# VHH binders against c4kar8, part 391

Target 1, 263 residues: c4kar8
Amino acid sequence: MAELSTPSPASPAPLDGGRGDELEKFTLRGARQILQLLQDLITHRGLITAHTGGGHSFMTAVLKVDEERGRVVLDPSPDPQANRRALAAPRLTCVTQLDGIRIQFPLVGLGEGQDKGRPALFAPLPAEMLRLQRREFYRLQVPLAHELSCLLKAEDLARKPVEVSARVIDIGAGGVAVVVPTGAAEFVIGGTLPACRLALPDGEPIELDLEVRNLNRQTQRNGTEQLRVGLRFAALPRAADTRIQRYIFKTERALNAKARGGL
Below, E stands for the ipSAE of ESMFold2; O stands for the ipSAE of OpenDDE; V2 stands for 0.75 times the mean of E and O plus 0.25 times the DockQ between their complexes.

## First folded at step 23 (VHH)

Design pg5 (framework vhh_7pa5_2; at its last look DockQ between E and O 0.28; V2 from the best seeds 0.00; counts 0 for: pae E 2.2 > 2, framework grips)
Fold by OpenDDE, look of step 23:
Structure pg5 (fold): chain B 263 residues (1-263), chain A 125 residues (1-125)
Amino acid sequence: as target 1 above (263 residues)
Amino acid sequence: QVQLVESGGGMVQPGGSLRLSCAASGFTFSSYAMSWVRRAPGKGPEWVSTISGSGGDTSYADSVKGRFTISRDNAKNTLYLQMNSLKPEDTALYYCAKESEFYGDDIYDMPFDSWGQGTQVTVSS
């Protein structure tokens, strides 16, 4: 009876080395800059999402920076289980924004304790902080009343070709985000999905190649798990690009008109 | 630039009510789900409630379910939180938060991409 070793959920592939060079220009490594940015997060009461791995995260905030001890103080989660996961994690990936700029930084060596008699989490100061300006590509949230779908040509765990109908949740010039049922297919970040079909309201579906850029598991409040897949247009024909842009423009206009009471 | 400005906080006795407001600007308000998050010292940030862009769907944390009501006026670009039967444990800084756009180029996501400075709610006898 061969123990079918359940393939360990593929750890999110490290940011591929090629993107590494591009990200270096946005990475702060100076101690003073890091301290200043952390102080700015405190000043602006920044909400931070701390990722603990395995698709788990919790919200926190920087309470203070202890320069003397070289540590950052964070709010603990109101969920004790989240705190346990955080403390057990070899690394926290913290994500936030300030003035429309995405900020990402790792924390390692997390501990728990008390700050001024209140529970707190402690970590050494991050060695680096990534500051990314807003996405080059505007993303339109697809209205619920105007559903888009994308037929994904993917593979299952056995590398058997499967077709998955996915709901498009956002769309931009650079790609789409879709929701798929958990287990519908296997997606690999950096992988290409060839000959997919994006359905727009204005005509026949657009055939296009998609590159998987992001995977995010979301548990809905009803307990159902959904997989969000960020997809980049790998090769978008000019005609398709025009159609997508037209859709985005038309939809935005309609939404704005509705918001103004015109519809 | 996205701007969110919370108001309506204050001090209230246990069992009292407050209505929070959040004025939104700099984005198509109706296109985004909006949330309330609260932060109490020593307890960290806590999700409170979310409402869909259209306002048709709402969700609540168990701690506030049946007591709080989230709503929105898309014509006014305003988010609301009606808080009834307030308890001391509801004491917190309340943030209006815009739900994050899922960007296909990022491995790590956050639930919110924008939030205000918050409005203080204090429930005390």
Scores: ipSAE 0.463, ipTM 0.788, lowest interface PAE 1.0, mean pLDDT 85
Fold by ESMFold2, look of step 23:
Structure pg5 (fold): chain B 263 residues (1-263), chain A 125 residues (1-125)
Amino acid sequence: as target 1 above (263 residues)
Amino acid sequence: QVQLVESGGGMVQPGGSLRLSCAASGFTFSSYAMSWVRRAPGKGPEWVSTISGSGGDTSYADSVKGRFTISRDNAKNTLYLQMNSLKPEDTALYYCAKESEFYGDDIYDMPFDSWGQGTQVTVSS
């Protein structure tokens, strides 16, 4: 005689799309830590992006933590379709940032209801939360007096090579932002500028390849138009990375000393 | 540290106007798109409007288009929202929100990585 059985539930997807083991060291599982972090999100009115799968997401916030029932309470979306997708999703991946720290956590078993007569979404407390500190991606605002520059090897609108000396306005471990006069060169997001030269105050300029990440047109106070260009370091030799990190560290220490000069 | 401080909220009657301001510090203001987001009582966050870093591109939610105008003054590191023809449904806490920085290790996008405490707008008779 044949026997009927229920299939096993599918294994849940990893927290970060397959990198779970690499991120284990940043994963919080203590109940007290999780409750404190959720409370911090409430206190700071954290805006949360909730991913429902299939490229869909909506904004939400934590309204409260119901410790007695072991549940977190979220704002519903004003968009009814977003709420329907959230309730149908096997997992909701919530992401936000607090004080430069990326926070990510899964919610499963999402349900709808009311909290004090207002619509709300409910889920069991997450069993884990990711806290990823982003301090190493810090962007130093370059003091004007340092006059850092980057020689860009680009093309004009006529496809002729041009070299543009661009002032560096911020710098971090992964790239720089520069300003150039509008029309000095043609920049394309995703394009690569090979063999550019970054001039730091100490030593020879650094030769590096840059990738254009963003473009922003600005009008200066004197009416002159300029273009802000966000650039990523493509392949940074260890020696160059060391020099950039030393510049950032030294400049931060100098700025901190000035800020505390009255101490 | 990114800091965003909203002001200019208050109580107004339907049909009235308010201008919200957001003072920004701790980042290169002109390099980031900025948005207004609102949270109405009993409802979740709703995007209102976005302006590009230069101020050259703006966009609006359908519910506010034609009534609200977003602007910025990059010399003063200040974002504005001019709200005209206000309706009771515009009652909400209004946040100034900064466009997220891109990090190479992020798999899930978030549109905003920083926001202020908000300024309350109440439209009632």
Scores: ipSAE 0.509, ipTM 0.841, lowest interface PAE 2.2, mean pLDDT 82
ESMFold2 (binder alone), look of step 23: mean pLDDT 80; pTM 0.799

Design pg6 (framework vhh_7pa5_2; at its last look DockQ between E and O 0.36; V2 from the best seeds 0.00; counts 0 for: grease 25.4 > 24.2)
Fold by OpenDDE, look of step 23:
Structure pg6 (fold): chain B 263 residues (1-263), chain A 125 residues (1-125)
Amino acid sequence: as target 1 above (263 residues)
Amino acid sequence: QVQLVESGGGMVQPGGSLRLSCAASGFTFSSYAMSWVRRAPGKGPEWVSTISGSGGDTSYADSVKGRFTISRDNAKNTLYLQMNSLKPEDTALYYCAKESEYYGDDIYDMPFDYWGQGTQVTVSS
């Protein structure tokens, strides 16, 4: 009985070095700027997702910035297990947004304690904070009533070519998010999937190259694991772009009409 | 610009009821799942409930299941949370949150990409 080693959730691939230069433009390293941004997060009552590695995360918030001690105070998770993971993690990757701008920052040296008699997490101030406009393009969540699919040309673990039919869950001018069965193929962030086929309701599938931008494992309520893959259009012909935009527009109108009781 | 504005919070006795509302703007409301999240001092943020864009699917945290009901009026761009049989442990700042989209350059996921300032719910005798 071969224990099928559940493949460890692939650690998000480090931001490949080529994007490093572009990201540098959006990275804050000034102490004053960092402090201000953290204070803004407090003021905004920002919800922060703290990633502990291994596909685990928990929600937190900045409670306080202690400039004198050079530390940030965070809310602990209501889940003791999440807190244990956080404390054991060599690094937390914190992600949030402010005014539509994605903010990402690392925390290292996490400890637990009390702030004003309440449980809290403590970490040294981040050395850097990344501020990125989250999305360049509007994205439409694909209605369940509208099935869009994308045929992905990918590779398996053995680098054998495989075709995976994926359900499209959201679409925009810049790309699509799809759901694939776990283990259907191997995806690498930054990798290109050539000659994929996006099926729209209005005609023949669109052939296009897709770049893997995001990978998220989700457990459904029924216990089934699904892999969500964010895919960017690597090269989109003008005609295809027009079709996609038309679809989005038409779908939005339909949804709005339905919402208004017109359908 | 996306805006979420919560309302309906207040003080209530244990066993009482409240109905929270969230007015949404700046996006196609019906196209996105929406959630309630609450934050209590010392306990951190916790997910409460989610409703699909169409309103056909709902989910609840175990702590609120059977007591809370999430709903939405897409024509009014409004999210609701009916809270019944309130307990002291339900005391928190309640946030309306837009579920995050999965397409993008994000290496690290966020369950929510937008949220409001919250509305305070206090359950006390």
Scores: ipSAE 0.770, ipTM 0.912, lowest interface PAE 0.7, mean pLDDT 86
Fold by ESMFold2, look of step 23:
Structure pg6 (fold): chain B 263 residues (1-263), chain A 125 residues (1-125)
Amino acid sequence: as target 1 above (263 residues)
Amino acid sequence: QVQLVESGGGMVQPGGSLRLSCAASGFTFSSYAMSWVRRAPGKGPEWVSTISGSGGDTSYADSVKGRFTISRDNAKNTLYLQMNSLKPEDTALYYCAKESEYYGDDIYDMPFDYWGQGTQVTVSS
């Protein structure tokens, strides 16, 4: 018979989210730290969202950690289709939050079985777990009234410099998302846009370097096409970071106060 | 700082009723959708019901439609679940869960970012 090819075990992939390199400093890799954090999730009855890929996910929880066998034990979904997707997925990305800390970890090699006579999912202990404070993952959706903008120093199709004033639609500690008309400039994932200028409502624009992380074409309700560009802040000075966090905090507080209006 | 405290659980016979409450603090309650999630012994977490921040839109899992009613009192920062015609299958720990903050489309979605310790509902015959 033909020789069956078994692929070599893949190296552990970094945590997903398009920010793997910049998130490495928040990644736990110590076995004892990982065991302790999983136990904390059990103790605090953590609800976990497990992503199977393709936009699919299901709710689960850690039932126990089997330290002797080096496994975590998870609740299966009540939906058999979700369980089938989980078992077929090469990687299950689990996300949860404990006391305002976002926790994310991969599970590889998920299998099904029984725990004390009840169905359960099993996987080896994760090789890594990510812990993020709110400021590291939160993105403020920018109010339209602020008309927040970023001047991008990009290039056109002919590699000639162009400047594009782009509306900022969200902002967080690590970057912004902007919209530009389709064709206003050429953007390449991984490309760097030096000396861009982020205009906040009060104060002078912040000069900063941006890195293109994602590109999504969008069609507006009126049929107009635009490009949504996800941009990472490169090498932010502390002063710039402080101004951005201050804007986010003040804007959230103002939006919350307006929502309570008349009270 | 966000705190969700469930109450109103207990033991009832099949066909009985219970009303669950969830006291919320540490965030602007009316700005977020709220949900009930339950975890039955030996089963994974199951979404039960969601209500919009204003209270104007509600949704229910098929298993509870017509029997459970979600509501909220935004002046009291309290979420409710009225449970009627209870069945043994409704036996579970019931959690109050808060809609997640916005975190951009390049991050894995979490429907809920905070939940309480839960209140036990037991329907026995």
Scores: ipSAE 0.651, ipTM 0.887, lowest interface PAE 1.3, mean pLDDT 85
ESMFold2 (binder alone), look of step 23: mean pLDDT 80; pTM 0.798

Design pg7 (framework vhh_7pa5_2; at its last look DockQ between E and O 0.24; V2 from the best seeds 0.00; counts 0 for: pae E 6.7 > 2, framework grips)
Fold by ESMFold2, look of step 23:
Structure pg7 (fold): chain B 263 residues (1-263), chain A 125 residues (1-125)
Amino acid sequence: as target 1 above (263 residues)
Amino acid sequence: QVQLVESGGGMVQPGGSLRLSCAASGFTFSSYAMSWVRRAPGKGPEWVSTISGSGGDTSYADSVKGRFTISRDNAKNTLYLQMNSLKPEDTALYYCAKESEYYGDDTYDMPFDYWGQGTQVTVSS
């Protein structure tokens, strides 16, 4: 009687609803778009992780879409307990992938029934589906060792020009988040910072315009007050976009290699 | 282009054995964990077994522990599932699945990003 196994593979977590404004641009709400995406999942035999709440989930698949009745039909789980949880849950959050694109959608009003004489789960068509290309949503947490910085052309409290060198803490296709000492400059949500310079390791700094999207005050481990500034790229040149994507790709590869390296 | 091709399915009597194979191409096979997933008639997918990229660590669903053995040959880019003491409830389409790319954030992680078309295993008296 020897135990040979480790725990089952971790299931993908649903995306956080607290990122609502970032997610809206990736949300499909048109009935035609939703039907087509569900049909693509059927055609490609997509494996779906369905979350029932309380940290529980099970695997399923979309069997078909009944457009006439406005319903989606799912495989029941081979585990009867998973099916009972799904039927009791107020919402089933489905997460899957199609050709490298993350797909997430809620199903409410799940019921049990028959499809061509076989047990099946039924729900009304979702009112929305999230379709995320990794490039459009992902934010890489910048390793401290990289010391990425962004030179901000901002203003002080007296509206006089100041330059602030800010450490970049995350970076994605659409922007960066930086930290600066509290009081280094005054930032206004919606304000534009022209001709800032983003320093990447692979060449001269990128000159770009940034828009302030959010501001959060925080206290560092050493007691120093910082301001976290969320910045959106405005009118990003293609060459700059390419360099940013290359940095993200290379850094992810390096981090993955360390995570799999022997220790 | 990632491609996974399962083979070795067939019909067998209860108590019998089968060995499934999965030929992999289009990626660095030894860098990824690989899994078997099955779909029984009238039921959804069920995870069966996983093996690490090196082959040094394995795991199994409770329903198959002691009867099934997952293995891999990284020189031949091939994943295997040895199935012994087969039962009628093992009747299913068996899929070979590749571990998803790791993107540095568990929020984007999927357990699998590619799978094959499956090979049918039928256990009947």
Scores: ipSAE 0.091, ipTM 0.600, lowest interface PAE 6.7, mean pLDDT 81
Fold by OpenDDE, look of step 23:
Structure pg7 (fold): chain B 263 residues (1-263), chain A 125 residues (1-125)
Amino acid sequence: as target 1 above (263 residues)
Amino acid sequence: QVQLVESGGGMVQPGGSLRLSCAASGFTFSSYAMSWVRRAPGKGPEWVSTISGSGGDTSYADSVKGRFTISRDNAKNTLYLQMNSLKPEDTALYYCAKESEYYGDDTYDMPFDYWGQGTQVTVSS
């Protein structure tokens, strides 16, 4: 039995790839909005991953928002070393989610102190909070019992055409997420993969063009590296769309039925 | 929508036992590793244990190793934490957390992408 290692979050990737304009629509800068969102995090007992740089992070939570002093109060790490790193960091990148929406915000000027006699971390209120609604479309996580695959037509480092069979992790009206072996192909965000084939259980594969929207390299706990590729349907024929929607609907019903003990 | 609902918390004396449960819905439960995280006042969130999607692999924090057992029933979409030999320092809000499968644009990774509201465990004489 292989012991799983402790969860180690991947090092935060800088927000390099998004059109600055696209991120702006998801960025909250209003003081009231920020306060409300922080309060919501408190209400929902949100777990926050605070990245201190250098691949280090710790879990925290917002304890309270001090509007009078213009500061946020955070739980310290149970690890003193993590706290030291946090205090030494010029910037803390906080990542969390609320209702399935990813929230990211920076904290600067971190200090330590006590709140109601308990150790706490303090920082000025963030100037901005990024609220990323990851997906324009609902995506169904593909059940193991209903494995989907996508044949990707891509290129290798030498720009030689290669075909990669990828497992579909999730599917929605707008696209799919797939897993490919590391090094199987080179993907470029914004690039188009033409004439790919999505295999659905209900018939012949669907030929479609896919646009690479996201790349995420993940090392599994077992040491295996995988590349997750987010793909948007660049051009989806109506018939294909119907099939995909039908699949999603049918699968969701099945999952729900199973969850209710009906299957 | 992903939902995680913890239960089984309560008050127990030192040396006692509790079994926590987490009902999961809204995702293919067996496809994801699951974890327990606890939050004690003044100590912040602490990872407790993780179990693979299949249930074949488990890991534990040193603080709970030998005392806690994580398990899952994929047929029931339920995660469990058997806590034995409980200590006062185990007092915390315990969260069920889904291991992060977050895939998004320009994102910092999180170890967990979903978690419940937690169940309170209090160990006191």
Scores: ipSAE 0.600, ipTM 0.844, lowest interface PAE 0.9, mean pLDDT 85
ESMFold2 (binder alone), look of step 23: mean pLDDT 79; pTM 0.786

Design pg8 (framework vhh_7pa5_2; at its last look DockQ between E and O 0.19; V2 from the best seeds 0.00; counts 0 for: placed apart)
Fold by ESMFold2, look of step 23:
Structure pg8 (fold): chain B 263 residues (1-263), chain A 125 residues (1-125)
Amino acid sequence: as target 1 above (263 residues)
Amino acid sequence: QVQLVESGGGMVQPGGSLRLSCAASGFTFSSYAMSWVRRAPGKGPEWVSTISGSGGDTSYADSVKGRFTISRDNAKNTLYLQMNSLKPEDTALYYCAKESEFYGDDVYDMPFDHWGQGTQVTVSS
């Protein structure tokens, strides 16, 4: 009888949720760039979470970069078991943040030794480092129960004003994606839709200008045609930005609480 | 921008007390758990204590239980650590650390996303 292969919980999932090509712009592969970023972590005393696999991690910091030997030097953990797991791991995945930018990099070939007579961990310099402004890349998948909508002030084919209530499918700091029935309005990439209204659950709708960035025609299973419209926030006032970020934060915390049993 | 500024460190004798403060700005302080993390000379960072956003839940590393008390004043956006019965092994740079933003698609957790420059605590005769 055939058996099914089950993935391990320790297997990494894609960071980007299916937008992997967008991540490449934020990946550093140049030796000078990598050295400078590691030095910035040293200078700013970056606290690093080092993942050893199997759900285990420990805190560390970069003590120094040995350019001549091509090595990075890390603090060992005060917990000897964490150090043993790190040395046994095939890969150490390091994550931290500087000035709102998530930094992630792998270390392979980790070894132990001494630095100035004190225990330390050593690894070859990483071949790549990710620098990602997570807030700017992140798009909240809007829960269907929220029924978020955006009233679009658009035009029909005869260039007459039309108002279209579009369902919001994702939202981030820089924009939204919405769906509308095909033919509900004419959209032009690069065009501006002034005085649209984004309806959030808390408070009055937000009035904002939107710029059309992409258009994808989709056919639903029942044969109904819809258009996915990617919209950028144009000239977003600070108050509106604050409300949008608060919605994203509150919704993610609520979703996280349900997933983790309500911490 | 998020800022965390620690203060209240200094030199004390064993058995002494200190109270550390952390002034927070640039975020809604009461919405996040806050922690103290310390780094002793020649050693890596060590978690010390965490307090929930409301202040209702606290936790401590075994090495400091019964001696240290974490608290917060959400009206003043300030985190505190009362340290009593200090020992030489408590000598360290103490950091105030903010709970990370949650993103549903991150694979690798980062418990803290901001911290201060730290305040030095030295316990010696």
Scores: ipSAE 0.602, ipTM 0.863, lowest interface PAE 1.7, mean pLDDT 84
Fold by OpenDDE, look of step 23:
Structure pg8 (fold): chain B 263 residues (1-263), chain A 125 residues (1-125)
Amino acid sequence: as target 1 above (263 residues)
Amino acid sequence: QVQLVESGGGMVQPGGSLRLSCAASGFTFSSYAMSWVRRAPGKGPEWVSTISGSGGDTSYADSVKGRFTISRDNAKNTLYLQMNSLKPEDTALYYCAKESEFYGDDVYDMPFDHWGQGTQVTVSS
């Protein structure tokens, strides 16, 4: 029984200072907005992944918002060890989504107690919440019927140039996620892959530079390992951007039409 | 837009069985692993089971191993959870969850990027 090794969450690379500025426009700092968003998470029964550091996380949910006391109440983990880690952590990084929008917020000063006779975790209300709008960060899942590929120009362990044909699993305005065979190339987070070729259905491949943003290794039970690579478009030409947006739009329409029984 | 709609929950006696279903839309269903997660008050969310996109691989939490079976019909875009030998401790809101997509912009990962509203399962005498 090959244990599906849950990929150890790569330690979040510190948000490079440049990304910080771009994210500020998506950061909520208003008390009312924060309270509303937390309440929405409750209403929609949002599942939250709370990161405690060191690659550890646990699932939680907001139980209630105590505005009078200025605190949020969370479900504890069923794992006592996870709760211990959470309480020991100087900061929790909470990640969730609502209506397809990614939400991230920090919690500091976590404590344990009881809410209505049930175990609960307590924290002061977050000072900020990051809400990523779909228009900025939306990724289209590439349908199997419309397979996209990306020719990656990378290096092997010996720093020899190699070309890897990768399947695109998702695409957005900002980049692509691809699957590559394990060992096909070496990827470094923050590294640039120059002169890659993204193949779209509507014409010639788009030449572009890609920046490696994330790596996720997945081992299947059969022992086959796949590497998912998150890639950001580096200096995307306007014409290329237009083509990508057109593809996304057309594909979404097609998917929606199919979902409505029209296809 | 990704949509997950759970169904099949209800009240059952200890030792009974239920079959949950999750209708998926808005993504290539067969390309993604799917999971069941349950949430009971006071216990927090708990992973239950995962199945690979192809359906060839499955995993279970120790608490449900041997009693629950996860399956999928990719032609119908539907995920299933067969629950047998149900216990009171299985009482929870059960969520269908899509395995998290690998977004290049993500700093922090989460196991799931989409989930439904859940279906309530209550095991009581």
Scores: ipSAE 0.545, ipTM 0.824, lowest interface PAE 0.9, mean pLDDT 85
ESMFold2 (binder alone), look of step 23: mean pLDDT 81; pTM 0.803

